# Designs tried in a protein design chat: VHH binders against 8-oxo-dGDP phosphatase NUDT18 (nudt18). Part 6

Target 1, 325 residues: 8-oxo-dGDP phosphatase NUDT18 (nudt18), of Danio rerio (Zebrafish) (Brachydanio rerio) (q568q0)
Amino acid sequence: MDSQSSILEENLEKILRGEGLEFDSVAEQVDPVTLRKNVCYIVGAVIFNSKEEVLMVQEAKRECYGRWYLPAGRMEECESILEALQREVREEAGIDCQPITLLLVQEQGPRWVRFIFLAEETGGSLKTTAEADDESLQAHWWDRKSPLPLRAHDILSLIDAGLKYRRNPWFPVTQPVDFPCHVVCQRLFLTFISSRADADDRLWLLMSNNNTSHHPRLPIVVSFRTYISKAVSKLIEDCMPSSYISVHIRGILGVQHNGRIPGKTDGICFNTLVLLENTEEGAEIGSPPSLETDCYRWQEVTNQGLKAKIIERIKDGSVLPFQSL

## First folded at step 1 (VHH)

Design c03 (framework vhh_7b2m_4)
Fold by ESMFold2-Fast, scan of step 1:
Structure c03 (fold): chain B 325 residues (1-325), chain A 122 residues (1-122)
Amino acid sequence: as target 1 above (325 residues)
Amino acid sequence: EVQLVESGGGLVQAGGSLRLSCAASGFTFSDYWVGWYRQAPGKQRVVVASITSGGSTKYSNSVKGRFTISRDNAKNTVYLQMNSLKPEDTAVYYCAADFYLGEWDSYEYDYWGQGTQVTVSS
């Protein structure tokens, strides 16, 4: 009695609840990514005290010595994203923290990714100049107004994002989940919404035609030498090049990573929400674009509750932001 | 042990040329991005040029067309060929190396050299 749609609906609900899905295959045979060899991951923390002062650390590195920045640094081998975050904050600022949510994922070129968290202080004590070491000289709570010599001004927008979320969250708490992956890839909620003046919205998802499992699978796109955003656009061009549509990456629903086996689990899987929109002026399209391949198919989401949840996330922008630098 | 050692600096007349070298040891040089920075007296350190592991280059506007960055992976060396030198090019020149430099003017470089002095007289 269970249909492929029933299995798909459970998988979609899992991702919407912040759970992961098993990464059991990719369409292409690819070499694993290795941290510090061909991928670089940065973690950074936005932490406020009760006065909405933001935690800052004074740099000990020779190239930016004495300048101030958010607690941030590179992920090391054998650690998860959350372990890297807590280690960096403790090493640089002297405090213990707990993540509240991811605020932003940024990419720069292929295989450079920065994870910015909103986090809260849970213990420890602010690092003083008497405790200065190679990690940092000291930590302070910054009022965000007094003059402070910054290492770089890129963090000002990160601090603003943290304040915005803290005061009025616009997406659900999104945390990395522990699932091993050996490549940098995206599992796509590639959505098409049909709107007509006199009818309810209808929703379709692009599905992979995986004939080996006989179970519905969301498309997976591997990023090798392009931006994450570019990889999605290429998939669309390969599947429906003759369609009058635009591609909108709405954001990230989830981040899957393990990191604990060097050279084996250094990859990341993003669960990515993508909207295809009709670019024809004044036209309303009743059905999704015809596919020029048998590798994929459109699946209508007919479960009313699930459809409403997905459309709401799309229309409200209720997803973790993603930016290319 | 990891180190970067700059050489080739010196005194030169305006309009002249110098070739700086940065010799790397203790790491797999061919996997690394390399940048040249300079710092004039009383000024902040600023980026001059960078080269990726694949050989792609970027230059600051002040040196574009006059300076050329290149690398020789067999010799673990990066070069900065400086032509048509001006008095305002006078500075200590530093090389820096990073496995993956996201931002070409970043201060996130893993390794830095000690610097080499370049003085251009008018």
Scores: ipSAE 0.000, ipTM 0.229, lowest interface PAE 12.6, mean pLDDT 83

Design c04 (framework vhh_7b18_3)
Fold by ESMFold2-Fast, scan of step 1:
Structure c04 (fold): chain B 325 residues (1-325), chain A 123 residues (1-123)
Amino acid sequence: as target 1 above (325 residues)
Amino acid sequence: QVQLVETGGGLVQPGGSLRLSCAASGFTFDDYAMGWARQVPGKGLEWVSYIYSGGSTEYQDSVKGRFTISRDNAKSTVYLQMNSLKPEDTAVYYCARDFGEWLSDYYEGMDVWGQGTQVTVSS
C-alpha cells in the first residue's frame, strides 16, 4: 500500500542517517539488560595529535601495572556511550575530547560489546605522574614506533583503523543515539541484490510478517545467550535452510542505546547491514531465495534513490565495521 | 582441552549458605579473570561476580555483602561463597573465564563456560 511504502521508505532513510527507531518487537519476553548485572560495555578512544601520535595511558591496575593502553574502560549505569567515552578519557588521560565517529564495534560472547571511537582533543591537560591515581599513572603521546610495553597488542589494529579513517574516511560519521531499548538486539537490513548485464540492479529487503503491526517492519533479532553474528546466521538458517547462500555482515548503520534514561535498562539496538550472496556455482538468480516460513517476506526496493543509496553502501563497504571475536 | 567444572549446588532454605567451586583445566589459570553468572529458567543471563588475576573483585549490586568470590591459583579453582540466600537467588550458576578488557591475551571464546550447577532456595 502507498502509506505502508511511504512509512518504510521514511524509516529506511532514518536508519541510513544514523537515527533511531522505536523498538516494537512483541517477540519472546526476555529480562532487560543492565550494566554491572548481565551486560558489559567497553568504550575506547583513539585520539591523534597533529603529529599523528596516539594518546596512551599507563595502567595503575595491579594486573597490568605500568603497561600502556588506549584510554578505555567499562561503561557505568545512567550514562550515554558518548558520556562514558568522555569520562574515561578525562579520568585516565586528563584530556577533554569530542568523538569524531565510531570506528569499530566488537562483540565477544553473549553479553560483551566494545565501542571504539576516533576522537579529537578539545581541552584539558595531559595527565602527569604527579597526578597518578587509581584510574591511571600518567598519559603520553606515542609515536607508534618507540618501544612501549603494551598491556595487550589488540589495540594496534584499532590504532590502524583510526589512522585509516582519519586519512581517508570510507563510511559516514556514525554516532550512537539515546533511544529506548531493553535488550541487546539487531534491526536487520538483510539485503539481496540481483544483477544482470542488460538491466539495473534490483534490491530486496527481508521484512517481518508480524500480524500485530500494520506498519512495515524490518526483522528484529534478540541476542539471547549468543553472539550477535550468530543470531543473524540462525535467523537466515531458520527461514532459508535449503539455500546455498553466504551471509556477510557488512557492518552497522546505527547504534541505539538506552543508558541515559534513568531507572531503565542498558539495552542496545544495532541497525545491521547484511548481504546475502548466492554461492551456487553457475546459478542465475533473478529473485531472492525462497523462504520456508510465513514469518518473513521479501520486499523489493523500487524507489530508485533509496535503492542506489543502499547498494552503494553495500558495494563500497561504506558502513561502520563490526567484528565478532 | 579447556574445561570448567562447577560443583556445590543444591537445595537450601532461605537464609542458608552454599559454596560453589569451579575447577579449571587446560589453560594458565593464574593469567585469567574468572567470574560467575546465573540464569533463572525462562529469564536472561546475569553476571554475579568476578575476580581478576591480581585478586581484585567486583559484585552485582543484588549480591553485594552476601556473596564472596575467591580463587586458589595453586588448585586452579574459583569459589563463590553464598550467604543469606533468598528465593530470588534460585538459578543455574555458571563459571566462566571473564571477558576482560583485552581480547588477544585472555579471551578464547564462549566454550570456556562451565556446564552450570543448580541452586534452589526454597522452604
Scores: ipSAE 0.000, ipTM 0.253, lowest interface PAE 10.3, mean pLDDT 81

Design c05 (framework vhh_7ubx_2)
Fold by ESMFold2-Fast, scan of step 1:
Structure c05 (fold): chain B 325 residues (1-325), chain A 124 residues (1-124)
Amino acid sequence: as target 1 above (325 residues)
Amino acid sequence: QVQLVESGGGLVQPGGSLRLSCAASGFTFSDYWMTWVRQAPGKGPEWIATIYSGDSTMRDDSTKGRFTISRDNAKNTLYLQMTSLKPEDTALYYCARDLWEYSGYDFGEAFDIRGPGTQVTVSS
């Protein structure tokens, strides 16, 4: 095995473990993202007590006054995603917490990203009505069955996902890792699986075709002026416009962000797992789609252990869920 | 009552220009982010641009060189200046009140108020 193959395999293993990777600046000319100016990040917490009651807060805002919701709020400058989570839970519910894992990443158009965490209580005191302020009126442990006027019902699926994860985790713990970034972007783990009745599955990854580089690179796509999902689809359309394929964002393998850096750069890099499936009815395709560009190439994953891990993550959906709203 | 009403659409030749307006009433316009969305015949809605309460803007990369979003808080009016129009820009254009503090709503509920839309048709 050559050293380049070893480095690629090591980097793929790091991504699969939810770790960050260094990367060069993106080729596209883009403006840096800055919280409260051109990007909005929302954090929310699903927290259960020993009785599997979920932490709820009563809204103080005029538009939803008196209604109940999960602790949630906007990220502020000079804080990490985890710091924002802990601050919001403390301000709204009075509780100190530690994240267990990300449960869901959602986007709503360009530059609106919501991070939902499963977290656990580590201290503090439940906020009472005597402590009511602009952040919330009070906090309560909800049995998930008694009538409670909710701000919105979207959280019911989030609570269910958190409960499911507590009982039987179906993807590895996925936490944001510290990494400075000036844009919202994705490092694509873009996969094609060749399945035939008479052969073992083969796995292909789309790689950046940089013949002058010392190391193979996964594609980086900028998302900050388009939907994250739209940026993935556009790259595929640009590379494979004649192919009859469907694109499935399986989920997020890792999140890189460092909000502690002073200044106006609040970028995020998602390590995104994408599956391409052939849509040609009745066909058994042995090779990945032909590329109509010299910017990218297909590279087969020949390491049997690594291949098995990646295929398992894809087929089982063992990856942090992502939703484009 | 909270209301948004679009105007300024019409038939225009390829390469032409149009200025869309959105009149807002029933709320403190200056406190909200405002968005333009379009829907082509037989297609889902597509985001075009958002303008913050403080006049900073967010624009889709495919249109940002040709479309400019702006607002006049004194007139409670949102604008979309469109230049170098193409046949693919043919759509019903809506304005929407955006939720700056998004938390807990699906995309279909993220724009709590939308206007009825104004039709833009680009053809020869």
Scores: ipSAE 0.006, ipTM 0.316, lowest interface PAE 9.8, mean pLDDT 80

Design c06 (framework vhh_8h5u_2)
Fold by ESMFold2-Fast, scan of step 1:
Structure c06 (fold): chain B 325 residues (1-325), chain A 124 residues (1-124)
Amino acid sequence: as target 1 above (325 residues)
Amino acid sequence: EVQVVESGGGLVQPGGSLRLSCAASGFTFSDYYDAMGWYRQAPGNQHERVAIITSGDSTNYPDSVKGRFTISRDNAKNTGYLQMNSLKSEDTAVYYCAADLFEGYWSDYSQDYWGQGTQVTVSS
């Protein structure tokens, strides 16, 4: 129906803009996630001044005392991801900031997620040694060349990513949005592209079949006990086990979280862009893989503008990076 | 309610041994991503890391205790341990257990929960 097609197109456009969507309660009985009990979210900031010096803080923590790192810390109950970012930067560096965009989402293990932001200074005063406390000893603008004893060298690639984005953005501004979620989950843009010499590219999305077929839905997979990549691979194995395909997680289109309401659970929903490619030599690449289940169906994207936008995001890698560590 | 509680401290003569325990409640250690460590603070000194056991069960010790102290954990019992052998008067300190339920990438490690400490005194 036209109405169903129109609703799907509106929802896809919202996700492509980084906006949130309501989703059904998960069918599986899963325990809700809660900060400090069974999930940990870390926020970190890459902030440059006009000289492209990066904001660094000197650690006050026992295990890394005196070493330097990006402003970073754990989210607290009843705050949004952006509120956590602004609080950590103020507590550790004395600086007020505004996020420009997410630069990177990382996961390690089934319950640890780190959100790295590019942000800009909007006020405050750089924290001095006279202001040293249990949050940090001081903050400094690092020229990225002078010797500085780092807590760890992983931040060098984060700083480089921030500098690259600042100079020439390669994906749209992507910000977490406050939207209810009780689990760690992914809403998948699971895509297949068919190319032929005499025709425009065709695009298919994998759609979840509801208990009723009246409302189109993107697949949702719970990541509580799996990496994002493992959860996607399991879905593919379950619905197309006989196919010779490779799976490419292109990145994150959006992040949904609501931790601002007292007593609310701390779930996250990632809107994840995934590309399937045929790996079989000499195979006909004109149709998406056959499904071995009634739980899912392929839906062709026939709206020319929407199709072009999705294909462009895939081919150019114009999407928030995601890493499993 | 998440808590860690140390036990096993006491008075011991030089050359003696003690085994410290760190009992956890409100969470469960995982070999996959959880880490724990032992730290101490001696009179007149600042704090010092004594031992760490990481996700994947790698261990690390400062030279001051290497070969004498051994850190371990039993995730089925939700308990961490520090075996201290050949104790010296310089080992006299309050010993703290710290647990990080969600160890990030090695380079983003943070201690999440600290115990109240247990006193170890090494003297005749």
Scores: ipSAE 0.000, ipTM 0.238, lowest interface PAE 11.3, mean pLDDT 80

Design c07 (framework vhh_8k46_1)
Fold by ESMFold2-Fast, scan of step 1:
Structure c07 (fold): chain B 325 residues (1-325), chain A 125 residues (1-125)
Amino acid sequence: as target 1 above (325 residues)
Amino acid sequence: AVQLQASGGGFVQPGGSLRLSCAASGFTFSEYAMGWFRQAPGKEREFVSAISWDSGSTYYADSVKGRFTISRDNSKNTVYLQMNSLRAEDTATYYCAATDFWSGYEYLDSEYDYWGQGTQVTVSS
């Protein structure tokens, strides 16, 4: 009978499946993000052949000339994240590819986000030195053991993540979905779990309370001038400043982006899973931290199946990893 | 008008230290990333270091990593380069540069919108 709770449950299920949701209203005074002006998105590919050799490209750029790296590069205007991935792999390595899943999202300051994919070869021909250009000198399959002068060693952990996922996936396939956004923002699954020895776990979600919409809304935080992770911490500080809690960004449930819409649509929305834990007397309290604001409220998830799914994703770390560099 | 004024260069012996400063005016400094580049006579301009607008991210060239430290003070519109354990190979004119965009390619001089006139660093016995 509670239509608002039913809409919330439907929206939570959609996000858990990696689907997009309608973008929440943001302040009109916020300038849209624009590629190359005030945001940079990098795509990178981890691609293995049947021998588990990884696709590498030899750098043509001045500062790293002759060194080897994963196929990677900047997103351009009027392309989706997946289109950028396929273009970069084709330009640098000569290979056609299809994404299997996102492996990792990394941030490096307020304006820089890198999307690392596990992808598979679907065609094309490996780029040779006779085809050397400004994009790359050549490409080859690396056995991961032979000496190879790398541009940077950060890719070793990316290759390892790809191998780990390929052999034993620990989170569901997660792909960007086409959904227009004009800012870099996060829709927060900001969770609190109450665990008692004598009872089943209870789950709470933070909800927006000052929304005039006909449906309940998860909090949306916009990243303006600081790290994506800092925007989460700022919201928590603003609504729970006197609470002794730790904040854990568990990972990303979904990515919404559509750079193909004419105009300023280079924004991204991350569906971000966050866990709050008590740090002072954690075991004694069976309820979430008291809120020092009327802007938000705690909503208990009473649907047993949905509650179990969310708690499982949290406890198992079954979410796309997110790193701040 | 936009101005970037590098200073703090000079003569120093190998193993010595210098601190370079770059004073910025004519733009909203706190919204710009800053880089340091250097050029020795007869050589190509090379990347040294870069810092994001909020100091949250820094990059260093392999040749200076562990010896140089980039920092900034947004209240003073100034970026700094602390240079320790200086070598003869560090002799160059050092330029500061500004970009309103953190590209992930901060090591490329083509990514920078504004450039200063430079300050000379000479490392010799």
Scores: ipSAE 0.000, ipTM 0.237, lowest interface PAE 12.5, mean pLDDT 83

Design c08 (framework vhh_7aqx_2)
Fold by ESMFold2-Fast, scan of step 1:
Structure c08 (fold): chain B 325 residues (1-325), chain A 125 residues (1-125)
Amino acid sequence: as target 1 above (325 residues)
Amino acid sequence: QVQLQESGGGLVQAGGSLRLSCTTSGFTFDDYAFSWFRQAPGEEREFVGAISYSGGSTDYADSVKGRFTISRDNAKNTFYLQMNSLKTEDTAVYYCAADSWLFDEYSTGASYDYWGQGTQVTVSS
């Protein structure tokens, strides 16, 4: 095994642990994103008390006045994802909180992303009607059964996800890490698995062919005027035949952002786990698809422990969920 | 430079119709949700209607439901407010607004990013 293969294995293990990697500029011609102009990030909190009642806030905005929702709001410049979450919960509900884990990442449109956290109360005081302001009218612990006029019903599935995770976690604790990025992009953990009755499972990862780098790199794909999910599919369609291959975004292994760094750092990098599966029943694919580009290559994962970890995460769905709305 | 410009306002008799247009430039129209607001003399600015970035969702103030319809034309970078069965109470300056809220739920976000200068609508008895 050469030094490049050793570096790759260390980088893969870092990503699997939810750690970050330095963002290398891959496409110099892509303009940075800017919060409130061409990208929007929403943070939301699912917080339970000891009775499994969920924290709700009553809306003060004219369009949804008096309706109830989870504490949620837009990220601002010069804050981390965690700082945005803690600020929104404090402003709307009056309480201090700490995240337990990300529960779900959702996208809608090319540059809209919502981060839903399971979090716990650490202090503060529940906001009362006497403290009503432009942020919210009040906060309440909801028993999830009593009639409550909701701003939108999309939060019911988020509350359910939080309750299920709290009782029986099915993926590892996943927290955003502080690495600056100027675009919305994905570092792809793009996998192909060969499973034959007469042989051990084999695993391949798509790797970037970068002539200027001596270290192996995972592909980075930038979302430009398209959904994050469509950007992955387009890369695969451009690189290899897709008529017999389905593309599954299995989930998110990590989220990298640092809005506290001065400059154009309103971007986000997702470490995204992707599975290629054969869509043609009975077709044999003992090797990964041939690439119609010199930009990428297939790299087999030969480390048995690392291979087993990756295959298990894929098969069990033990990875932070990602949804396109 | 970002610009939002209203047109189509004017004088109309009660029971009549007007269509307001908001023409935009300086940003990617398809990425934005759009809303109409109005302000009558001596009153606060009031929400009228909104359309999501996809066009799949619309919302209206209770006072205008069934009478007004909001629509968008992405090919023309323009969105509209069709006002039917106008009442004297609809007399106001009408403002168009754009929000970077890319969610398929309009007007549920924070403050709007861009505003037009307003167009006067006067409904006579």
Scores: ipSAE 0.000, ipTM 0.211, lowest interface PAE 12.9, mean pLDDT 81

